VH-VL binders against o27280. Designs and how they scored, part 327

Target 1, 266 residues: o27280
Amino acid sequence: MDSMNVPEVLEIKRIVEESESVKTFIFSWDFRREVRPGQFVMVWDFRDEKPMSVSLIDPVRSEIGISIRRVGEFTDRVHGLSEGDLLGIRGPYGRGFELMGRDILLVGGGIGMAPLAALADEATARGMRVDALVAARTADELLFLDRLEAAGVNISTCTDDGSCGFKGFAHERLLTLEENHDMAAVCGPEPMMFQVMRILDERDVPAQLSLERYMKCAVGICGQCCLDDTGFRVCAEGPVFWSQELSRVREFGRYRRDPAGRRVPW
Key: E = the ipSAE of ESMFold2; O = the ipSAE of OpenDDE; V2 = 0.75 times the mean of E and O plus 0.25 times the DockQ between their complexes.

## First folded at step 13 (VH-VL)

Design D3 (framework fv_libevitug; at its last look DockQ between E and O 0.66; V2 from the best seeds 0.77)
Fold by ESMFold2, look of step 13:
Structure D3 (fold): chain C 266 residues (1-266), chain A 123 residues (1-123), chain B 110 residues (1-110)
Amino acid sequence: as target 1 above (266 residues)
Amino acid sequence: QVQLQQSGPGLVKPSQTLSLTCAISGDSVSSDSAAWNWIRQSPSRGLEWLGRTYYTSKWYNEYAVSVKSRITINPDTSKNQFSLQLNSVTPEDTAVYYCAREYPRDYYGMDVWGQGTLVTVSS
Amino acid sequence: QSVLTQPPSASGTPGQRVTISCSGSSSNIGDYYVWWYQQLPGTAPKLLIYGNDRRPSGVPDRFSGSKSGTSASLAITGLQAEDEADYYCQSYDNSLSGYVFGGGTKLTVL
């Protein structure tokens, strides 16, 4: 009788509008179960079920937050919900980020900042110095800046169109930053993560990267989240991988698979 | 700061009801962030969690399955205390009984404990 | 008897590092946080570690916790005479719907 594999129906306690396309849905949560930054939950809207990263972990207020970008029919329906409405949540699942040392670099692109915002809160609570490189296509898509600033995080921004901060890609901005971190955590578009990982590896900075793949079961049984050539399951051995582990994965940065198993370029 | 003071009889006859009270100072039993626990300790069984009560929008109780049919934990907001009732006791219920605050509940652990009450179940 | 398994005793000399293990299962330590308590003779337990590896205010940094799979460990470095006590791990067990404790480890400082 493993109730963790059946969605628990929860009331939406609060909704935070992070941008025009991103909302954070906040629920009351029992923190006797371990929740780590980088883990995900399966969100069920009573029609379909999708994985979403945890973006807020607040055991003092008994609150968990899930940030969702509007990108399709499922997320459109969820964005139409109000406080007091219900969603099913199962999890958390997956391997989260591990903290080490005293100085951490976060590199996040778009919605990839969601799990990194949770990690920033934990890192600052542990007394670490946190630098964050927050990337997006435009200024309006930069996420969690106020929250990160309030937590004492040192923020650098970049936008593809130059509307805020450095004009260019995250890896280009990274080349101009100090090289004195004990570790890095990276989440965002996979091509960005590939380029960022290469730079961090050359600098001998231990890096953890969070991958996205199609998921069905979330507990490692169905094989839908497997990475080619290795058999790593994103829902079980990941979604967070060390850069060393990803060096064994040829598909990383090159392609993904759709629900039907077809190769799709990133 | 926060203190828990236990009271109740230390000797109870078999088949009777064990009753203990835990008085709270420096905090409120109706705190929306705390849970109020009973734990017992014996040489043969070690530490054993019995149950807790807490308030959010209403009162909730959680009881260990091993005692669920016999236990009741009641808050008393007027006296700022909470109690333990354990029915139909046997000598196996002989233990040191502790009350404990859990704050914030579910996460931080039991951060404040009462002094303990040895309860002997014997004829 | 105890849901979580600890060695009944441990020992070390001042200045040494000692570890105390706590073995559980997927229904508790595997998915749930681990807490540790120190109990000095004749006193109630005192919270020592929460959240697997976090220290409350006032707990020295020579106490550290860790978790791997379904097992947890408490490490004490720079062992001091004052560390002589009983140590208990705690978790939540989903199948029992309640908090569970280890059997305790009596630490002797030689």
Scores: ipSAE 0.693, ipTM 0.865, lowest interface PAE 1.2, mean pLDDT 90
Fold by OpenDDE, look of step 13:
Structure D3 (fold): chain C 266 residues (1-266), chain A 123 residues (1-123), chain B 110 residues (1-110)
Amino acid sequence: as target 1 above (266 residues)
Amino acid sequence: QVQLQQSGPGLVKPSQTLSLTCAISGDSVSSDSAAWNWIRQSPSRGLEWLGRTYYTSKWYNEYAVSVKSRITINPDTSKNQFSLQLNSVTPEDTAVYYCAREYPRDYYGMDVWGQGTLVTVSS
Amino acid sequence: QSVLTQPPSASGTPGQRVTISCSGSSSNIGDYYVWWYQQLPGTAPKLLIYGNDRRPSGVPDRFSGSKSGTSASLAITGLQAEDEADYYCQSYDNSLSGYVFGGGTKLTVL
């Protein structure tokens, strides 16, 4: 989808408190329109606009959910909203996850679990076996555990401080797991994703990774989210990439570009 | 098991109103997760969606542009059925008419169909 | 005449793989899901594929759907005699504010 759309003003149907810093905003959705896990929408609070991943896809209730972490001025304003309030939503945009095989491994860190939670729902609905490695800094930042459990997902947790599950990083926990899967989906801090990808590649597990970059237009026009050397636009060719594609991206896991286009380390 | 049973006349004169009814069993016409459709099929026009009705806090109707000025789809909660009225019919409205359920609405597609009713518009 | 374009006919021998194309535009298949229906002679259409590539219960796995850009495709592997039917693709068109169907493809098993 490479067309620029006018945001649709939607009423917040429900708000789910996922953690102290994360809320899921639920909207009515016309499911004739395609929406896939891994895709994102542009959320407009009538002052600013930010890309957010779709974290809930519920065709039965005709709802989608957008999980937003409170990290700045925009998200502060959004977190101040209540049920019944309005937001502008345009999209969905980008390439979502592709499911293949019978067994899938999800590796998520922090808010990166948002698109993976949606993917988990789809995978389980398709009858796939889903294992999820959920990582966070602390136990209270682990997201969607009850939801994943209810969906029948086999959950493994890891926390930086050891407050829940494995003490350490996601890639360290992954090294302790011997089982291979038909495919993996990864989303979280880029350094985490980089390490996880390396392990998965060594194990010959096909992997898809969702990148986060500064996006402005979301339709592949402005070039703000272009990746060095490849010309990949995260909003158009991504945000979900195969590991083989990311292997061609020099900056992956190493640096990113800020809103001014300057190269900055992770 | 959800079933749809169609009823109505198979012959209608030009300029008159085509009326069909679709009785629902195994589901409710006011289900929040369903939509109830009318589709017709003819050799000349193929499959053609005519419209649908569904309930979500209130009733909604959507009609195809081609018949919007002439069509009415009404739910009947008391009888658990929904009807089709097509006014001012012409021979071009001759077709096999189907009612169909969407479940879930918008996504799953038309998963249950009526048996079809041939309606011939002729003098 | 149909908003979605299908080949009028397709054919294959038992055991063969057959594909049926469905071409649309950005106003329909480009942004909206594709459904497929099988219609046996003298019967109502039967849902075959939803959500581009999902199979309802009871539909054999030899039926598969795919979508790319503004086009969709139905693939039938291991073609069987009972597969002889008409096949229709469906989508939603935002310019017409309604569901749209393909012209249908008559599949003959030789």
Scores: ipSAE 0.915, ipTM 0.955, lowest interface PAE 0.5, mean pLDDT 95
ESMFold2 (binder alone), look of step 13: mean pLDDT 93; pTM 0.949

Design D4 (framework fv_libevitug; at its last look DockQ between E and O 0.65; V2 from the best seeds 0.78)
Fold by OpenDDE, look of step 13:
Structure D4 (fold): chain C 266 residues (1-266), chain A 123 residues (1-123), chain B 110 residues (1-110)
Amino acid sequence: as target 1 above (266 residues)
Amino acid sequence: QVQLQQSGPGLVKPSQTLSLTCAISGDSVSSDSAAWNWIRQSPSRGLEWLGRTYYTSKWYNEYAVSVKSRITINPDTSKNQFSLQLNSVTPEDTAVYYCAREVPRDYFGMDVWGQGTLVTVSS
Amino acid sequence: QSVLTQPPSASGTPGQRVTISCSGSSSNIGDYYVYWYQQLPGTAPKLLIYGNDRRPSGVPDRFSGSKSGTSASLAITGLQAEDEADYYCQSYDNSLSGYVFGGGTKLTVL
C-alpha cells in the first residue's frame, strides 16, 4: 500500500542524456523493495517536488532511472545537476502496468516513452514479443530507440514533421498496422492516448494507459489528481488504468484540472 | 553451477557459541552480485532469517534484530566461504541451519541453499 | 507467530488447481517483493517464485505467483503428486529490518 514517506536523499549515480530536453537520472535501488514499470516517484530538489515516472529498472546493477523532460523551473534546476549531486526521492507510488499474453504493443509519445521503456525491459525479460510505436514531434525527440533496439523490441517510429518514420500522429500510424496484440500499453499526450485507445478498443485489444495529472501528495489524500465522476485518484488508483476504466472517465482526452482545480482543455 | 556446502558441529552446549561454515563453489564470496545468508528452521519458530553478508566496494553485514546482539557473520575470501557464529546459545537456538545465496538479478531471492545442518543445543 | 500468515495446510487432487495465500502488512508485502519456496521432505527450501510472479529456470509454468496490496498468493495448476511439500512465502519487513517468512503451508496431494 502507498504511504506518505519521507524522501530519501539519494546521490545521482549517472546521468544519461536521452535528447536535448530529456535526461535520465540513475540512482541506486534496493531491489528488495518493489518497483514496477508505470509507477512514479516524487522527486524533491529541496525546493519543490514533482512526480516522475520510473524509466529504468535494472536489478542487475541495482539501479533505477528517472527520465525528466525540461519543461519548467523545477526541471531546469534538476537538469542543471551533475553526477554526485543529491535529490530527494520518495515512492514508488501508484499502480503500474500489468503484463499478460505473449505479444505486447507499446505506444508512446514524447516523454511518455519513459515508463514504457521500463515496461519493455520487463516484457522482453519475460520472453514476450514487444512491438513499440514511438512517437515524437521530430526525430531528435524520439526517446530510447537504441535502448529498445538493444532489448530486442521491434520499433516503429512516427514524427509530426516526418523527419523519422511515419509522418503523422501515433494513432494514424497505428491505423496502418493491422497486427493485433495480446495487450497494449500506452503513454503520452492525452489526446494521443485517447485516439489510440479508441482504435485498440475497436480491435478488442486490452489496453492500459498511463495518465498524467497534477499530483501533490501522491498518496491519495489531497484529491488534486481526482478524475471527474469516478473519483479515481491518478496517484492511487492509477496512473495506469485499463481502457474500460478510462471509458468511465468523462474528462479523459477532453480536459484536465489545473492546480487551482479549473478545467483546462488539452 | 553454484553450490553451498555446510560444515560444523551438530551439538552445542548451552551458553557456548554455535559455529558453522558455508563453503562456496562456482561463485565468489566477494562477488558484488550476491549476498550470503544464514537462515534457520525449527518447528517452534519456523523459517527465520538470521543475517547476511555481502561485498559492494566494502563488506556489509545485516542481522536480524532477534539475534543481532549474539550473531556474527564473517566472510573468508581466502577460503571462499562465510561463517556463522551465534553466542550464548540456548535450547531455543536448536534448529536446522541453512546458508543461502541471494542475487540481485533474481530480486534477491535465495536461489541456492546449503544442505542444512541440524544444530542441537543440549547439556 | 510468523510475520506473514499462511494457512497451515492445503490439499487437492491430481489435476486440480490449488492456491496458497500469504498475508502480510504495509511494512512488508505492501512495499517489498514476495518470494515463494518449495520444501520437499528432508530437503532445503527451493526458490519457486521471486519478484512476486517470476519463475526461476526449471520451475514449471503451472506454478504462478501474484501479489495484491498486502497479500500474496501462490497458485498451482495441474496438481501433481510431486507437488506435495511445504510452501513458504517470504518478504522483507522494513520495521524489522530483515527478511520475514510465512509459517508455511503443508500441501497434501490426495
Scores: ipSAE 0.874, ipTM 0.928, lowest interface PAE 0.6, mean pLDDT 95
Fold by ESMFold2, look of step 13:
Structure D4 (fold): chain C 266 residues (1-266), chain A 123 residues (1-123), chain B 110 residues (1-110)
Amino acid sequence: as target 1 above (266 residues)
Amino acid sequence: QVQLQQSGPGLVKPSQTLSLTCAISGDSVSSDSAAWNWIRQSPSRGLEWLGRTYYTSKWYNEYAVSVKSRITINPDTSKNQFSLQLNSVTPEDTAVYYCAREVPRDYFGMDVWGQGTLVTVSS
Amino acid sequence: QSVLTQPPSASGTPGQRVTISCSGSSSNIGDYYVYWYQQLPGTAPKLLIYGNDRRPSGVPDRFSGSKSGTSASLAITGLQAEDEADYYCQSYDNSLSGYVFGGGTKLTVL
């Protein structure tokens, strides 16, 4: 394989605490290499390796940021690291978001806002108007609000408990929003993405959605990231898919697979 | 506003050292976000990148493999310039030599170029 | 031979659209951004396109860039006489650990 498939050991330059459960790890990055919002990197803590979406692409400061939610053993170990500690990073991999038109809607749930924050920066830099629907369980878990505001993004929020913005789910809030977008980008819990996709499809808004599946190789040869009905590999043909591509995927929104490949309900 | 002014001899004998200087006005050679490049151009090889120098917390150099054993690029912060030294030249080194700024480095391309210096290597 | 391959020449008439191709490999264009430079006779190159498809301030929007796989294209619409120049693509090559240029395309406005 080429040099992009071998982890590069990088020093953690800065750590930003985004919430109690989410940290952004910032590294120096050589921006001669292309990085697109929606692509992912494999993060290696010298014991295990997990895919993470890029949340900050800052070629002015030569910095890349990767936002990680504490959800298990690997992420607990990474959250225990300090500035100056080392991580391995390989990539980027996968298909990123495509921008089209003048007006874009972002719909993000929880950590799913990470790749959308990077996309918002690019869309704003290209002069697009950006609306973002940012969803979480509670107000303290809404991510990237200050960053999005500083970028000129028009923010709507929703929380399951109503502590900030609309009380309810993202798809419920979406029904109350104006329908005049040229495209949408969606990332978050798969049940949320399924409901949001259905609404956007009914409105004829072109939508791109970012999926997560178990990954091993990240370059499309091991088959562990395949979608059942299509043979699409999330690491090669995705992680970003058009809604039309996902409409052919019966597993989307219905079930997930554990590391052993067994079907489990959402 | 930003200008790169090149200087140095236009004729160099084989086996000698080619030496050029690029003076910077309107910017600093030690700018944390910039890189300072040398590129040459000949009818037979077209545009050919030779190397760059840049400062972050310290100075770094990157050199093209084709000239790596013979090239040195040095910044001079007191004179606000950077230089090219190419040792053991042959007639194959005859070209127009350019300096170029890259700011911010890596992603944004080479936005300001010097005027070019024709260097002929001949006995 | 240049690492990046461009046609040696292209031509068009005023008002027409022309494209200039740039072919590379997975060690350069496939994974690295593409840049385009215009060189008028007797002058240094001038940056036209960075980051595959972005224009610096002052470059007319009739110049556009695109990239697909290991290939890139520069498009010039509304061709004008002053567009007669040499055009070079540029990328980074990780096998050579350095910037690489195409061989250049001489554009003639007929």
Scores: ipSAE 0.766, ipTM 0.890, lowest interface PAE 0.8, mean pLDDT 90
ESMFold2 (binder alone), look of step 13: mean pLDDT 93; pTM 0.952

Design D5 (framework fv_libevitug; at its last look DockQ between E and O 0.63; V2 from the best seeds 0.75)
Fold by OpenDDE, look of step 13:
Structure D5 (fold): chain C 266 residues (1-266), chain A 123 residues (1-123), chain B 110 residues (1-110)
Amino acid sequence: as target 1 above (266 residues)
Amino acid sequence: QVQLQQSGPGLVKPSQTLSLTCAISGDSVSSDSAAWNWIRQSPSRGLEWLGRTFYTSKWYNEYAVSVKSRITINPDTSKNQFSLQLNSVTPEDTAVYYCAREYPRDYWGMDVWGQGTLVTVSS
Amino acid sequence: QSVLTQPPSASGTPGQRVTISCSGSSSNIGDYYVYWYQQLPGTAPKLLIYGNDRRPSGVPDRFSGSKSGTSASLAITGLQAEDEADYYCQSYDNSLSGYVFGGGTKLTVL
C-alpha cells in the first residue's frame, strides 16, 4: 500500500516514440505484484525523482510502460536515455481506476491519455465497449491512436487547431456526443477535466478523474499534494477520484499549489 | 489443451527422498510464457506452495523457505516434464502433491493442475 | 496457521448470495494480486478468480472477486448445489518470498 520503498533499479527494455515530445519507457515487471491503470510510479534518474503514470500493463510480456512528456530538466535527461540504460522505479502508488458497467468513455488530453491507454487495454480485455475521446493541441500531439485502434477502441479526436478531428476542446466535442456510458474516466489538463466533469454530471454518468499535483513522497506523508479543505492526498487517496469526491474539492479546476505551497491559478 | 500428468511413488520411508514427475502436454516446459509449480495439500498444513521452475533466457528456480534446504525442482526439456525431489522426508511431508502451471494471460494464476499424488511418509 | 485468513466454513441456500473473506497483510494482499481456487471433493483446485477480480473462461459471472487494502473477498450470487466445495485464496508474500494460501473455506449449500 502506502510504503516508502527504495527505488528498484530497472533496465529500460524498450523505448517507444509516441510523439515528438512523448516517449514510453518499457520495463520488465513481476506481475505477481499488482499494478492498476491510474496508478503512478516514482521515476528516479539518480538525480531527481518524479511521479509518472503507468501507461502500459502487459502481463503476457511481463512488461509495464511509463509514458513521459519532455517538459523540463528531469524529463530532458530521461529522454536522452537509450534502451539498456537504467532508471530507478518505486511503486506503484495511489488509487487507480475502477471499471464498472459495459460501456466506458475515456476522455483524455495530451499526456493524460497515458493512464487511459492502460485503462483501455484492461477494459477491452474484460470485454467492455470502449469509446475514447482523444484531445490534443495539434494532430501530432495526439497519443496512442494506433494502440487504441488495435485494441478495438472507438476513437474520436479533437484538436485545438482543427488539424485532426473536431476543432475545439474536449468538452466541446463531448457536448456533440449524445450517447451515454456506464462510466467515464478522465485525465488531462485540469481545466479540461473540470468542464468534462460538469457535462458528465449533468448526464448522470459516473466519472473518475485523475489529478496531477506536485508529489514528493508519494506515500501520503509529506502532505505536499494535499487538496484544500478536504485533506485529500493526491498520492494516497488519489490520483484517481470520483466526481463526487472532487465536487468537495474547492480548488479543483481553479487553482493548484506550487512546490512552495503557493496558490497558482490554472 | 494443456494437461499435466503426475507420476511417482505414493509411499516413501522417513529420511528418504520423495520424487515426483509432472509430464506436460500441450505446452513446453521451456516456454517463456509459463512457470511450473509444485504445491502440496494436507489437513494439517492446508495448501502449501513448495516452489517453481521457469525459463526466461535461462532457468530459474524459486523455493519456499520452509523446504528450501530439502527441495529440488528440475526441468527436463527432452521429456517435456519437470520433477520434484524432497529430501529427508518426515511424516510431516505426508500430503497430496500437485503440479501446476502459471499462465501469464491469467496474471500468472495457476490455471492447469495435475491430478494430484498422495504421498505417504511411513515406516 | 495459514498466512492468509479465511473463515473455515460458510453456508447458504440455493439462490442466495455468499461471500468468503480472505484477510492478509501489507506484505501479501496489500501489494500483490489475489487469486481464488475452487476445489471440489476429490479433485485438484481449479482457478476461479485471477488478478483480484478477473474470471477465467468458463467461470460463471455469478462468481466475483474483490480486493480492498489487505483483504479480499469472493462473492457467489445465485448459489447452486454444484457450488459446494472448498475455496482458497492465494497471493504472494514478499516477506516469505513465496506464494501463500488461505486456510480454505468449506462452502455448504443447504
Scores: ipSAE 0.898, ipTM 0.940, lowest interface PAE 0.5, mean pLDDT 95
Fold by ESMFold2, look of step 13:
Structure D5 (fold): chain C 266 residues (1-266), chain A 123 residues (1-123), chain B 110 residues (1-110)
Amino acid sequence: as target 1 above (266 residues)
Amino acid sequence: QVQLQQSGPGLVKPSQTLSLTCAISGDSVSSDSAAWNWIRQSPSRGLEWLGRTFYTSKWYNEYAVSVKSRITINPDTSKNQFSLQLNSVTPEDTAVYYCAREYPRDYWGMDVWGQGTLVTVSS
Amino acid sequence: QSVLTQPPSASGTPGQRVTISCSGSSSNIGDYYVYWYQQLPGTAPKLLIYGNDRRPSGVPDRFSGSKSGTSASLAITGLQAEDEADYYCQSYDNSLSGYVFGGGTKLTVL
């Protein structure tokens, strides 16, 4: 009878175009229900259901937002929707980020900046100093820069092609940044996260990393989101894990699974 | 700065209607960010939320299931007040009754409370 | 009987740290924010903690809240005589479709 497992049909209140390929869909939300940065919701377009990270948590305006990159059939259909159209939302699910200390580093790649933008808002609201390394392939794909700047976040950028900020990968830029953070939060392509985790471990910076795996039930029953070696369920024990937890996971950063569940190299 | 001032009879006979009023100063009952709550407190059940009213595009009410059949909460925008009516009272309705503002509603808790009104239901 | 369970009493000496627990379920604390209220004798409750662990303006930072699973905790460090009061947790309960309060904890400062 727990209504958290049944989609609630919500009206799209507002759509923000974050880039050519990324939109944020904003809904009214009852903030008696806890939602934390790093948690995800299952978005239902009445045909398919996909997990999406929460990117905006605004209790003052009673709004929650999810950011969606157009990458396939489901996301193409959702990007075609307008304000006033309906989507099903169930959740939130999963373990979110935990904040500690006064100084936090965010490292985000592409759409991985979405949950980190929500975390940045919470961290700055608590008075923490926030540094963000925002990575993308090219300048036009850097997400949330204006929002992060308005929140008082200290931004470093990197792009694969050098069109904005440091030319190169996020872990290469990280080597040139200061080492004096109390914690880090990381979300993006898994190879990037693995390289970033290695650097942070060498610096003894506690890190939390957000993983993506295939999900069906979202409540830990079906086993579709399990990590090899540990039996961790991304939807229940994650999607946010401490770096210590991931150090025991052989698959992390080394291979992925296709939609049929087969191992493929990164 | 925001203050809630309660008024109403402190003595009610069984089977009659308990009626209380909460006057608001420093805020508006029709604020689209606030919710206006009634809570009661007794030795036998402690603090008990009774219900709330709030305005967005129209007026909404939410009532505790335990009193839902007997309770009404009404805003009065002209007097900047909101009221509680509880029908068919019994001695178990004897309590100190509080009104409270919840601002902004849902996440922020009840930040301003009235002074409390002891209502005794004598049989 | 409240769906949120608190110990009926707690005690400490000035300067100590004391904690007050609040135990609930997945229909309330597990999925919904937790609030704490302080009630001094003869007065209305006063909001002490909202959003699990946030303090309103004017609440000293020696008061802190936390939440783990279906349980929450209020901590008071540097205990002072004026902290002697009743403390209530509060959440929303999805099964009851309404706000719920704990039974309260009477804190004595020895």
Scores: ipSAE 0.673, ipTM 0.853, lowest interface PAE 1.4, mean pLDDT 89
ESMFold2 (binder alone), look of step 13: mean pLDDT 93; pTM 0.952

